VHH binders against BTB/POZ domain-containing protein 2 (btb2). Designs and how they scored, part 1

All scores and structures are predictions.

Target 1, 284 residues: BTB/POZ domain-containing protein 2 (btb2), of Schizosaccharomyces pombe (o74778)
Amino acid sequence: MSMNSSTEISQEPSIMKPVSSISSFVFNAGFLQGTFSDTTLIIKGETYHLHALFLGRSPVLLQKLIENNPKGDVHYTIEVETEDPYVTKESCLFVLSTLYCDSPRIPAEVNVCSVLAVSDLLGLDTLAFEASSLIEKSIRPETMESVIRFLDPNFEGLERLKMGMYPRFTSGLFNKAIQVMYNTLVSNWNTEYARLLCNLPFEVIKDLLESDKLTVGASSMARYKLANEIVKMRASFRKQNHIEGKGDESVVLAFDEGSRGIQLVHIAPGAESRRKIWKATSVR
Unless a header shows other numbers, all headers, positions and changes below count from the first letter of the chain; antibody chains aren't numbered by Kabat.
ipSAE, averaged over its two directions, is called F for ESMFold2-Fast, E for ESMFold2 and O for OpenDDE. V2 adds 0.75 times the mean of E and O to 0.25 times the DockQ between the complexes of E and O.
[cut] marks letters that were taken out.
The coordinates of atoms that the task and the answers printed are left out; those that the model quotes come from them. Centres of patches stay.

## First folded at step 1 (VHH)

Design b07
Fold by ESMFold2-Fast, scan of step 4:
Structure b07 (fold): chain B 284 residues (1-284), chain A 125 residues (1-125)
Amino acid sequence: as target 1 above (284 residues)
Amino acid sequence: QVQLVESGGGLVQAGGSLRLSCAASGFTFSSYAMAWFRRAPGKEREFVAAISGDSGYTFYTDSVKGRFTISRDHAKNTVSLQMNSLRPEDTAVYYCAAGSPEYWEKLYSGEYDYWGQGTRVTVSA
C-alpha cells in the first residue's frame, strides 16, 4: 500500500493570464518569442535574435553595438568570439535572458561555472560575483574535482588554481577548496573523493599533505600513514589507467632533533634527478 | 477551452527511440512556451525539455541533453519530443505543458498555465 500520487491533470482553464506587466511582456514576447528583434548576435557560432535596447545593459555588448553600427542602421549585427569551453549555448541563453529581467536568479538547472564564464565574457559583474558565490557555497568533497578542473582546465599548476581562469571572480575559491580538503582528509571518504585525490596535480597533493593546517591525528605517524596511503592510491590509479610518470611519488620523513619524533612529512615527485637522455615535456 | 493532448507513449527496449506528440487547441500557439515534464514511479515530477515561441529556443535537463530533441510545428499546433538512446531510468509518465513564463526559472518549474493528462513511456532493460 502507498499514498495516492498527484494525477497531474490540468485544471480546466477559466481565464488566461494576459501580458500585463512590463517584465512579463519583455521576457516572454521579447526574449522567448523574439518579437520585433532588431539585433543578430552571434556567440561561438550560435545565432540569437534579440534587441539592442536590452543587450545594451551589457557593457561589452553595448560597446559592440555602438562600434558596429555607427551609421544608425535599423538592424544590428554583432559577434562575440571566444574559445572558452565553459561558454555553452544553454548558459548563453540564460545569461542573455537576464538582460530581459529586473532581478535575475541563477536556477539550479543551469551550470553555475558556465554562467560565470558567460557573465565574464559579457561584462556582467554582478551576475559573475553571484555565480562565484554559489560555486564557493557548493564546494564539498563530491564537487571538488569539478571545481579544480574549472579553476585550472589546462593543468597549468598551483599558481593558476589560486587565481582561477577568471581571476576577478574566481581568486579565493581554491582557498575554500583546500580548506574543505583538509577537513575531508581526517574523515572516512567515499570512492569519488578517493578518485579525486588520484587525479589532483602533484603540487596540490604536496601542498595538502605538507601543510601544518592538516590535522589528521594525535601523532606525526598518523600524518605519515595518511600521506603514504594517498601516494600508494595514486600509484595504483596511474598503473590501472596506464598513466606513466617520471617515477613513483614517495613520502619522506623529517625527524625532530633531540627526539626520534617525526615533525614533517615531505612528498617527492619521483626520479627527477635521472640523467638527461631525451627532450620530454607536454602541456595541455 | 485550452486543451493539451499527448500521444506516442509506449513500451520500448533500452537503446530504442520514441516520438511523443502534444496537440494544442484553444489558444494562439506562438504566444506560449511549450514544455515536457515527467514523473517516474515513486518520484517527483521533473523538467525534461522546453521550447520557446517563435524564436524556437530549446532547453533540456542535463540527463537528456544530446538524446532528446524538442520541436514545434506551428501549422499543426503541435510540440514533439524525439527521444533517442532511451534508458530504463527514462521510464515515466510524460506531460505536455504550455505557459507564459515571467523569467528563466519558470521554464523549469511546474508553474505552467496548462497541462495535458500524460502519456506513459516504459523502457525495458
Scores: ipSAE 0.198, ipTM 0.611, lowest interface PAE 4.5, mean pLDDT 78
Fold by ESMFold2, look of step 5:
Formats: C-alpha cells, sequence, structure tokens
Structure b07 (fold): chain B 284 residues (1-284), chain A 125 residues (1-125)
C-alpha cells in the first residue's frame, strides 16, 4: 500500500433539503418506483411489484398474503383472478396507488366505472361507494349510454339494470338514470339517446313512454307521435342489424285521458297474434 | 451533469409510424420516472406518456392510448416512444423529461425536474 497526500476538502454551506413527507415518500419510492418491493401481484396477467405492508390495507389482498406466505418466505407471490372487462391495467394502477395514500381522491377524468370494478374486486368498499356516488352525479344525456352499458353489459334485461353488476354499490343507479331521462328524453331521443333507446328492453321503453312523469308537448297526441317514432326507430335498428325472433312493437291509443293516453304493445314472435286497436274517443 | 437528448423525429404521412428515443445521462436512471410531453404550434405543452422507474408502470393521455407505447431500457439509459397510426394532430415538438413524482397528479404535470431540447414530429395528411 502507498499513500499520497491529498487536498483538504472544505465544508461548504449548502441549503438544507427538506425530507419528503411520509406520504410523498411512500407514493414515489414505494408505489411508483417499487423500491424494496417484496410482493409480486398478478391481476389478469398483469404484474405489479408492490409491498405487502401496504397491500394489507385491502382485505382481499391481506387474505391472499396470509394464505400464500408459508413461514420463512421472503417474497410474496399472489394472484387475483377475474374475467371482468372493467378491470383494466389503468384502473388497477390507480386503485393500487390508493393503498399508498392517506386520503385518495378519484380524479374526474379517470374511468370511474373501472375504479368501482377494481375497488369491489379488492374489497375497498369506501372507494367503491365513492365511485358509485360519482357515477350517479355524472348521469346526463352524454353519459347515459355508458352508464346503462356499465349496469348491464351483456344485455340481460331489466332485473340486471336495476341492480347492476356490483349490486352492493350500483343498486339504484338505474332509477336515477330513468329520472334524468324523464327530463331529457324529448330533446335527445333521436340524437344522444338513439342507440340507447334501441337497445333498452321493451318493458323499460314502455314504462318510460307511458309514465306521467314524462312531459311530451302540449297535446295528447304529441306523446303518441313520439312513441311511434321511437318504435319505428327500434324496428329499423332490428332490421338493419339482422335481429330476428323478437316480435313486433306498436303503439295504441288508450281510453284513459291526459298526457299518458297511449299504450305500447309487444306482439310475441309467431306472427299469428293480432293486436286489437281501439280508437280513442274525444272527451267532451 | 444531467442530460436528456431526444432523437428520431421527422416528417411522416398520416397513418405512419415513428420511434422517438431519449438518451439519459448524469443521474441514476432507474430512480426516475421518465415522460414524454409535446407542444403543438401555438399550444401549451401537454402530457403524452410516462413510465415509472424499476416498477415499469406506464401512463398515457387518452388521445394516444392504443397508438403510442412508452418503454425504457435500463442498460442503455434510454426511454423510447413508439408512435403508430399517426395523425396530423400529433404534429408537435416532443420533449423527454425525468422526475420524481410524489403524488398521482405529478405524473401528468409539467413539473418534471429535467428536460430535453425536443425533437420535431410533423405528420402530413
Amino acid sequence: as target 1 above (284 residues)
Amino acid sequence: QVQLVESGGGLVQAGGSLRLSCAASGFTFSSYAMAWFRRAPGKEREFVAAISGDSGYTFYTDSVKGRFTISRDHAKNTVSLQMNSLRPEDTAVYYCAAGSPEYWEKLYSGEYDYWGQGTRVTVSA
């Protein structure tokens, strides 16, 4: 060994750098960078390098960590299986990041339906209720089709619509959507609502158009004309898309009076049915 | 000294592809989130894509999802942006950035610590 003389290193004053807050450090070093990650989490074939301590804030992930950590293991490998199409990589990243935060907020621009799906999957009930509340507040003509599709993505019908795919959190959203439609149908039926109205179950269309909560024009015949236009639109949609075996729909005048003087009628498949049509009489 | 140097810009027809690259030096590459931003003529700089450090998570603005892919190569200290199905509205100067986001919003903000000089992408119709 041989030693050389060296220059003295002076002590220069520098600005003190603040330590990051615990929450900021945990988000950046932990979630975002994966520093000292100890867990491989797999959701729908996507891999996340995360930390068991923070994942344990999810009841679902905690149970899997307990089940899949035999005594003495250093690294956790856990998987959450789902075929839910609303569980996406982007929504998983956001929801997982909330486990690294004290008081997360759902940004308005994030896909809130997917956040609800992932939070339900991971047992994050508070976040799921928050997502459901945001969906409810966002119901308007421009979002209506997306909300209805989220409630019933497989076109199962009215009972699914009333509950949604996550009943604990989505029950009641359909009723809210219908309330919004009462005030917005007349101005949107052939535009924003056109495809939606073609895909809704007949019984929903019937209840909507027959309801006295829907106001249509100044005359009793205005509702009849609107209902006929919607029925025609639905029939054209079925023909254009080669949808067969659904029977026919029609609108008849009812003997009751006022703004709801119509009845929508579904003629079952088989063509042998003949609908009786009774002309409404004028009230004198 | 920290340097970020973009390359790979140029002129391309709509529907075409380009691959941007950003060479990074002067810092511990794996400890930083890397991002691409763009500035169209007369507009503010906007977020395009980001990739986290060792975890490798990716983030995209809505208008580029499915068309652009961000990636990083830790051995070469590079971040790349593969841009497919290019449209005239993608015309901009593209900037590489590096930073340490401390909360979700910072991923998308222009508050990154280090920036490149930019590379021009022109998409003709």
Scores: ipSAE 0.431, ipTM 0.776, lowest interface PAE 2.3, mean pLDDT 84
Fold by OpenDDE, look of step 5:
Structure b07 (fold): chain B 284 residues (1-284), chain A 125 residues (1-125)
Amino acid sequence: as target 1 above (284 residues)
Amino acid sequence: QVQLVESGGGLVQAGGSLRLSCAASGFTFSSYAMAWFRRAPGKEREFVAAISGDSGYTFYTDSVKGRFTISRDHAKNTVSLQMNSLRPEDTAVYYCAAGSPEYWEKLYSGEYDYWGQGTRVTVSA
């Protein structure tokens, strides 16, 4: 009767490195690992295993937590619904993680526009303002198109641009962007910047060129010349890139009660460009 | 002893695919986030992708989003990087790393506890 001594290989418990700080523990074990999570959060079909205590820092999530636990269950299941295309898994992860942190910084690797979107969604105003500020700081001639696209992704018009998709946080961004463009055009007009204008919507170009803030030289004629050059460049750009369906653009000198200005007009395909000097009738 | 051993590197044509693997040993695999970094010739090491432990959250650098997929197998203590639609700019030595990042910056900065020796990926034009 040979007693097979089963050598119990005592698997020495792998000494978990002592977490040096509460913040580190909360971020790593709490957020990243989801250890002892009591909440299932669903956003746009993605599931996050998180902690109600931290989620309660979001007024939106807090409300949902309260509403969805009528039975006093230990586990919360909450869902946030959104059709916002800027709400992404990555941005959700980041923004949700900020609920586990004190004074989080938005990393460069995360899309700031998406952070703004998710922050707005979850009622995280401070983070939303921070994101908005970063967007504002990022405004350059080279980034203008992206900013405009963010403000009005469907190109609905100037009023939408002025407000943006998140009016509480995006109002004024367009004006700032336009100001940057004014400054650029006035201080350093070159072919490169002209090219950037070719990618902007007509309404933006119209707003830019019709503005009295655009002081190109001391005369309305100088403004007209510049506008005309831009219109020509845009036309050439459309032709070269086979952009069809967009009517022609034209610059008209406008006279209103002694003030000389310019007006950009869209010419429908097939409409004879009658150079009509349009008297801007002051709509009282 | 802690070991991270990368494999799967090689020469591939642009548009091709590779799957990198990293075998981990000597630590509690599930308690660590796993990451891939890369160093191109003449460049600094940069973050590519990371995957958390039990939650399985994934993180990517922008340049690889939609092309690369990081995954892990807890049963085998392995982390993988599926690389599709490879580009010449993806040419680098790829490193596997294990760590417990304290915050987002650490996740991206390369402050990991353990590192592999790397595997070379060359993407030809």
Scores: ipSAE 0.303, ipTM 0.700, lowest interface PAE 1.7, mean pLDDT 86

## First folded at step 5 (VHH; from b07 with D54R K106A L107I)

Design g1
Fold by OpenDDE, look of step 5:
Structure g1 (fold): chain B 284 residues (1-284), chain A 125 residues (1-125)
Amino acid sequence: as target 1 above (284 residues)
Amino acid sequence: QVQLVESGGGLVQAGGSLRLSCAASGFTFSSYAMAWFRRAPGKEREFVAAISGRSGYTFYTDSVKGRFTISRDHAKNTVSLQMNSLRPEDTAVYYCAAGSPEYWEAIYSGEYDYWGQGTRVTVSA
């Protein structure tokens, strides 16, 4: 008869300092301290002691609360499963805290991409849109790489970049990023910006340089020259940084139905760079 | 009387470790969030880490993430900061603080009710 001594953690009623507002109280006593928590929420192995009433503001959590209380228990245990690498403990804490607030603001200290991820996970669309907007506003030539990584962490390709990991919120971000880069390249071509291009995936560079939106000079030749310079710079960068296995890049002048364009081609390692002028057949 | 007494500061080489401790008295320890702040020479006080009361949620500034760990012992009314992989830029006077943040930004802003006298941490190159 092993007496399981349930150590009743005597919740000494901590005389909480009189809080001036309901919002302050629910944040401090409720969210931060977990006072009178009725819900155990688990996300990626982390446990949060929260309140079902506030969690119900999330459609995803509300559904889980409803599904997991068939017996009318006073305590809820809910688990949200995710393998999303952008879902972090910090971002979860922040996003969960917003459920205790009327008008949450995303602070500068919190990773906006992670906020977007968690907001999407929990069905908090307003917060997700806000996060997306902030990401959009943060797009600069200097931040483009980070944005691209967020949109396609595994570099799966251009279509993935265009949609992003959260298509409802990230669709169009790539196009905006590309537009910023176009504007930058057209208005202020310099070695510094060229260096930034060295860190971008080939597919992004290809999309950028093959675009008719890139009006570098009045001629296809000027565009070709620029593209070639960038390709050379990227090649040099790879050599200097001992980046092996990515093959070579080449610029080809393409003729399509009377229009002159450029095409970037990837040359596999060991393939003879035959400078073939490829006639771009318009695949209708 | 409320007291926060820091200890554990000292001289350490880059890459080394220190453990700071803060002993709290004079208030209900479990009802307060505990935090560490630091002030480097010629700089303003900045947030380092915080830990909530019973919930035990932890918060860190970006520069210390993965290197520093804040913890608390409710039985001893102490908060600790384990600092690993110390860098010269971590050189500062470290302050223990106790408070009841009422909103998210307050966790980081230094709006705490009680402060210790600080303990000096010097990281040599």
Scores: ipSAE 0.799, ipTM 0.928, lowest interface PAE 0.6, mean pLDDT 88
Fold by ESMFold2, look of step 6:
Structure g1 (fold): chain B 284 residues (1-284), chain A 125 residues (1-125)
Amino acid sequence: as target 1 above (284 residues)
Amino acid sequence: QVQLVESGGGLVQAGGSLRLSCAASGFTFSSYAMAWFRRAPGKEREFVAAISGRSGYTFYTDSVKGRFTISRDHAKNTVSLQMNSLRPEDTAVYYCAAGSPEYWEAIYSGEYDYWGQGTRVTVSA
């Protein structure tokens, strides 16, 4: 910080400031300082001292303000409940600040996934779509694991992955992630994608490796070898992390409609017993 | 005359704790956001933490979240940075700053109005 900049400000008495624009004043005096705040907003146990006029730009908060003050009280107290781990204090601060701005941008220092979560919570569809667009543009090998985890944080499987946790905004992100993986899997499978591939559902791994959209070398043996390496990596991961009950996986050579000369096979937990197979196949 | 005076710097081993303080004078303390920035040897000054004026909202860079806590004492006109679980990468000169951010990015930028002289923190392996 140059003395020129600080000298200009230092030569003016600290109390005597130039008049800022209304938008700058609203952000600083309103949002940051809470000057003349009339609302106590509670999200996940965190308290914010804000203004009903600006909070009313959120459809969700407007509804709560209307319901909470039928008697014309001077001060509002409203609460938004959620157990969503992506709703964080930091993302709430950013998203709430956008209610005090005309044309907010999502800056690099905030977690875009968390911005999407809070935007969805507060009914801020435009901001949620912008967050989703930024997530989509960020899909690359080094970010892939975090994007996939955001879509399916509880490891529910393929159907959750397809929709994500906020379907209006996250539907289709998984398909775009898979499209990126077709072009980047071969060079990243044992590095950037290693942990991701170990945690993906078997049916996703099977579809990915069997797909004709994935190109692996000049022969079906190259694909067979890569698929075996990935299956071996997944098995080692389960053993190292004491993950049991997932059965076994293997790769066989096959030529089938839509296959690239391999088939990934999953043997369900306990299916190796003929007694268990007999009971399962005798369903009427 | 506005003045910011940092104190509490020193040498500490990795995993240790240190508390920085910044005494402010010459302005209406509660009307200003306060921040800590740091400059490691050979690096540019970077944002560490900020606390807004009357509302007391806190902001942190990712590398310090969960380890550092910024706080302010309006009666004493001081802002503090409690630094726990220190790492060698936290070695830097730490600067106190005061300003009135007028947009979101300004909270994290070096566009604060007033700056202290800095206090050195060294974290040994």
Scores: ipSAE 0.572, ipTM 0.844, lowest interface PAE 1.5, mean pLDDT 85

## First folded at step 6 (VHH; from g1 with T58E D62K)

Design k4
Fold by ESMFold2, look of step 7:
Structure k4 (fold): chain B 284 residues (1-284), chain A 125 residues (1-125)
Amino acid sequence: as target 1 above (284 residues)
Amino acid sequence: QVQLVESGGGLVQAGGSLRLSCAASGFTFSSYAMAWFRRAPGKEREFVAAISGRSGYEFYTKSVKGRFTISRDHAKNTVSLQMNSLRPEDTAVYYCAAGSPEYWEAIYSGEYDYWGQGTRVTVSA
């Protein structure tokens, strides 16, 4: 170390210092130290020693304080119940700290998806919208799988993906993610997107690969080859993970489509006969 | 007179454990946040973990979550860092710090008021 803090203390006399700012005092003495805390808040079994005055800036917590407002000089005990896996101790600490601040920023060291989840839980709409905006701006090949998992953590399918788990804040994020994939799929399908593409619902894969917004080379043959590689990858994934009863997927060349030129088809379980559909593609 | 003295460093094989300790001298640290930082060979000093004052809230850098645990003992005026599942990249000099963070990001920054001299941790492959 270039500086030893203990040496500086021994060399200088004390002087009177001005009182700290209200903001600094509230954050340090209030939030971090719990000085004069009057409330025990319980979220997912974790306990926080905080202050009703500041917690009341959350409409959800305010209502609980009002409902559980013992008369006289007593300590509040309130609980917020949730099974949401994105509500974590670390993100609760950050979001609760924002109730002790005027203009909080979402820092890089906290999980922004979890901030959104806790903000929604506590009715902090401004912070939840800020978190959603950050998620949208962060959508790229490296983050795509985690964003998609956040939208549909239970693998419910397309309708959940479109809305997400917090519809007021997450509706439309999936469509934004798909727009990014149109420009990044060709370079990332077998790397960053490999596991994601294996887990996406067939109807999403079909719409993605058939879309005119996806550009794959100058001909329908390039798109056909890419689509077949992805379908093959998905089939291998199902075999490797012993996923049965999902039927088969295939790719057919199609006419009457400009840049699309292909059609993905799904052979449902129990329709075991092979049906060949051969069509020529047309570009003009 | 504030003095922070780290101990417990040493040589350990990957996958092993160490417990660092930081003893405070000269007064009670119940009102200060306490933190651990580390400096690896050829790298800048980085945040590892912090624990708030009376409330005891714990903060960790991503690379140590689930492996390291910070704790404090107000009666003994000490802060400890239990380091499990150690990796060669955890090799560094570990420093104890004390301060009064005034905003969220300050918890993770090097804006602490008092610093120890450090204790060396070496993790062999």
Scores: ipSAE 0.599, ipTM 0.856, lowest interface PAE 1.5, mean pLDDT 85
Fold by OpenDDE, look of step 7:
Parts: C-alpha cells; structure tokens; sequence
Structure k4 (fold): chain B 284 residues (1-284), chain A 125 residues (1-125)
C-alpha cells in the first residue's frame, strides 16, 4: 500500500500588488514577467515570450503572426531575421516593451540608434521618427563621428551618408550634422574641434570644406588657410596613429567663372603629386 | 517575513571577479523581478542589474555591460551577480532588491518593494 503522498504544492496565491492601471499591469505581468505568453519571438537568436495581441501593434509582427499560424494554434512561434548590427537584445527589449504601453518614451539610458533600427525592423514608424528626432537633437561636434558611423558604418560614400541606413528616418541627418560642424568651425574654431575632423572620412571633410556655406572670414584666402590647416592636422594625425595607405590630402584653390573656391584633393599612395599648377589661363 | 540576504562581498584586486548572491524568502520569488543596486562612498544609490521573473530578461547599467551577469535560481530562490573584470569604481555596497516594475523606467529607478542589508565590495587598484 504505497502511500503516494501527493505533496500538494500549495501555490500560495501570489499576492499580486494591486496594479494601479491596465498599462502597468500589461507591462509588468505581460511584458516583464511574460505571464500567459502565447508567442515565442526570436530575433537574432534571442527569445522573447510575449503576447500576440500586443505584437499585433507592429505591422511586421502582425503579418508574421498571420502567416505562421494558419491553423490557429494557441502558441505562435515567430522569427524576425536581421543582420543589422544596431539591433541588440537591449533595444529589442525596449522596443518590444513599447508595444505594451500607451505612449512610449525613449529613455536616455537606451541607445537611440538601436531603437531606430529595431523600430524600422518592426515597422514602428512613430517610434522610429521619435528616435530619429532624438538623434538629430543629439548632434554635436563631439557626436558627429558617431552619427556618421551610424548613417554609414562602412562608409560606402557620401550619397549613402546622406540617406543613412534607414532612409525613411535618417535622410537629412547628415546634412544637419554638417551644418552643426559648419557653425562650429565658423564661430568657435579650436584645436579640439580640429581633432574631431581628423577622425572623419575624407569625403566628409571634402564636403564640409568645399561647401559655400563655410564662410570663414571675409576672404577665400581665409578659407583656404583653414582648409590647409585641417589637411595638415589630418596628415599629422595619420602619421601619429600609423594610419598607412590612405594617401595624402591637399587643398587647391579653384577658380571657376570669377568665384574663388577651394577643392580638396586626395592623392593616392605612390602617386607623384604632380603639382598640377592650375595656371589660370586668362581667357582673353 | 520578507528577507533578502546578500552574500559574496569582499576585497578583490582590480581585474578580479566576485560572485554576489542574494537569498530571498517570505514572498513568491518567481513573481518578482530581482535587482542589484550599489552605493559607493559619497554617492547615491545606482542601478546595476535586474532580472525579470519567469521571462528571465536581463537589464544592466551601461558601465557594467559585458562584465557583470545577473542570474536567478527559482528552485533556490536566489539571485546572483557575477562580477568580472572588476574596477576600483565598482567599489560599493551592493544591495539586493525585489519588486514589480510597472513601467520601463521603474526597472532602473529603484522602485522596488524589498531590499537587503547590502554586502560590501571593495576593489583595490
């Protein structure tokens, strides 16, 4: 007579603290605790236990829910594939949490670039625009490099920078960044800011220095001098940091139909700087 | 009675490791998020790490990311903080906390229901 002592695990009723609002409840019990989760979401190998009802607020996830559960199973398994390096576990958690909230606010502690990336991935346009706006507001001379890297991590070119990785949300950020730098160079040129320029790609520097918006002093000569100083600083920086193989940079005065401008020229490694002395042929 | 008892603190050299543990009793452990906070001398208490209940989501302050790992054992009602690559700036009294954050910022703000007495961690240069 083997007395099967069914140890009744007395599930002491978890005294759930009275939740003040439905939003608080769904955040805590739903998102944070994953209580009664009906959906397994996988992003970049990370698993999230969530609720289909809330995930449906994302058009991308909604579509996946519909596609992956044709039989009406109680449990959904969804996978979102991405190779976007800005999609992180932390940003995913945050963005996913916003699906459980009425009005999501991006906290200062969360990487806003990553929020933008995940928001774009999940088709959360409002949040993406908010993230973009915050990025724009964060643009400073000191953050310019970070912004440029975010816009084009591989620096594929100026056009890519202008569009960014998420064109719907990042278009124009480069121009804003450049504008901030213009203003900085004009109003407060110092050695510290010059250092910041040393870390930027040549194409960005070229765009910056060749712009007619860069009015340094009252003369083209002043602009040329500044450009030349920057080029020298960059050269020195490359030398000090043993950055080899990138060639040299030079500033040339350009005369176009009566307007004096400057042109930044890249000299490939090993190319004899043929000093093309652009002789201004006086067209008689 | 609710109790949170921290252990594992001590003196360690920079670059060293410590594992903190917090034993919880007196409440339904799985229903609460568990967190670690720290207070350095002359500074305010700051968030270090949190781990949600059944979902097991982990949250970290930026300065400890990649170095610290929070974990929990539901069977033992314990939460642990593995601290690697310790730095002098990690010197603090570390507190275990239990709570039910109702919004994202609450995870970090210290709005937790229960607190331990703390364990001292000293990282020497």
Amino acid sequence: as target 1 above (284 residues)
Amino acid sequence: QVQLVESGGGLVQAGGSLRLSCAASGFTFSSYAMAWFRRAPGKEREFVAAISGRSGYEFYTKSVKGRFTISRDHAKNTVSLQMNSLRPEDTAVYYCAAGSPEYWEAIYSGEYDYWGQGTRVTVSA
Scores: ipSAE 0.712, ipTM 0.890, lowest interface PAE 0.7, mean pLDDT 88

## First folded at step 7 (VHH; from k4 with A33V Y108R)

Design m2
Fold by OpenDDE, look of step 7:
Structure m2 (fold): chain B 284 residues (1-284), chain A 125 residues (1-125)
Amino acid sequence: as target 1 above (284 residues)
Amino acid sequence: QVQLVESGGGLVQAGGSLRLSCAASGFTFSSYVMAWFRRAPGKEREFVAAISGRSGYEFYTKSVKGRFTISRDHAKNTVSLQMNSLRPEDTAVYYCAAGSPEYWEAIRSGEYDYWGQGTRVTVSA
């Protein structure tokens, strides 16, 4: 007579703290705990256990849910593929969490560039615009390089930089960054800011220095002087940091139809600087 | 009675490693987010890491990313913090916490329901 003492593991109902709102509940029980998750989402090899109902707030995820469950299975498995280096596990967690919130705010601790990337990936335009706006607000001379790198990590060219990696949201950020730099150079030029320019690509410097918006002093000569100083600083920087093979930079005064401008010229390594001394022939 | 008991603290040289452990009892472990906080001498308590329940999502403060790893064992009701590449600035009393964050910022804000007594970590230069 073997008394099978069924130890009823009294699952004491875990007194879930009364959640104050639906949003709080779905965030905690839904997103964080994955309670009753019906969806496995995979992004860049990371797995998230989420809820199809909330994922449907993303047009991209909604489409994937529809496409991947033609039989009406209770459990969804969807994968979003991306090679975007700004898509990170942390940014994915945050952005995905926003699907469980009424009005998400981007916290300061979260990488806003990564939020933009994931938001773009998932078709969350509102969040993407918010991220873009925060990036714009964060533009300072000290952050300009980081913004440029975000816009065009490989620096494929000025046009790419102007559009950025996410053209719908990043278009214009470069121009804003440049404007900040213009203002800085005009109002508060110092050696520290000049150093920041040393890290920027030649094309960016060229765009900056050749711009008519850069009004340094009352004369073209003052502008030329500044440009020349910057070029010298960049040259020194390259030398000090053993950056080889990038050639030299030079500033030339350009005369076009009565207007005095400056041109930044790149001299390829090994190219004899033919000092094209543009002699302003005084047209008598 | 709810108890969180930290262990694993001690003296370690810079670049060294420690593994902290927190044993939880008196509540449904799987229903709570477990977190580590730390308080350095003369500083305020700060968030270090958190791990969600069954989903197992991990959250880290920026300064410990890539160096610290939080994990939990549901069978043993324990949460662990593997700390690698320790730095003098990591010197603090480390606290284990359990809570139910209701929004993203709450994960890091210290609004947790239960707290341990802490374990001291000292990283020498």
Scores: ipSAE 0.815, ipTM 0.936, lowest interface PAE 0.6, mean pLDDT 88
Fold by ESMFold2, look of step 8:
Structure m2 (fold): chain B 284 residues (1-284), chain A 125 residues (1-125)
Amino acid sequence: as target 1 above (284 residues)
Amino acid sequence: QVQLVESGGGLVQAGGSLRLSCAASGFTFSSYVMAWFRRAPGKEREFVAAISGRSGYEFYTKSVKGRFTISRDHAKNTVSLQMNSLRPEDTAVYYCAAGSPEYWEAIRSGEYDYWGQGTRVTVSA
């Protein structure tokens, strides 16, 4: 670059900025730079150099600060232990930053499920409720699998799905997800929902496909065919992934006049009567 | 006089790696958040990565997370961007920036105080 110079004393731009407002100084110098930090906070092996005064806005961190026993030092060292896979470095940074400012908003670039997890971990109920609200508003076919996994990451089943991993904040999200599925299943069962439907508990699949809230075509035969396709897809998934001992699933036409005309049935693991028939027909 | 000088750009095959470097000349750069932005042909400048001062907190845009690593050397007043698993869509002029963000969203904003001239990265298919 071509640069003109001169002999004027103040030719060069100022390098230092004046002291900003209290809120700006607290966020930049405090949170981002760690200026005057008095606390080493450890979460999942990551270290944060922060300030007890601001961390005390978290009930969880305040308790740990009170319990801390400095041995003649004025520095706090506290640790929050968790195995929660949704507690991530990025979400911790964001949530911790909210202790250094007023009225924070959850930005689009952070994972809202992880924000909820960290907010719960740190006892930040308002932020956790805001995160839960955003999750609810984002439930759609392309996000459904991630929402369901967030509610039940360990594949525990229906009771976990109904409450989620953070019951105070996630109770009811599953029911809202199911409401969305009633309107979107027919168009998405073999695309966006394929893997999800293979991993859902049978009782969820049964309730979904038998529900009066689900509309499939003009006749009960359309529902029967869809249910059979989904059952077939689930069976293929189990074989492809070597998942055995879960029994079989089938769809039968209703033996009574119901508004939907089908019933999904599950043959529990170890139902030897049908297995013995298979053994007899496979004689070498 | 404050200057940011980028280097390390060039031509690389998809899947390859490059390391960009930004040399800073100034009085108190350890007090600044250092960032990388990029501008692809015909596109707006976009945030890539940032690293805070003493605390060393790292921030990334979603498309580069896991592939790019930002780092800084306080003794040399340099910031680096290690770019791995490069894709053709990473082709851009990469700019080094320094500033003092005053709120969370400002970290990714283009409102940094000082900017370099840029270094070109081209990723061929």
Scores: ipSAE 0.568, ipTM 0.847, lowest interface PAE 1.6, mean pLDDT 85

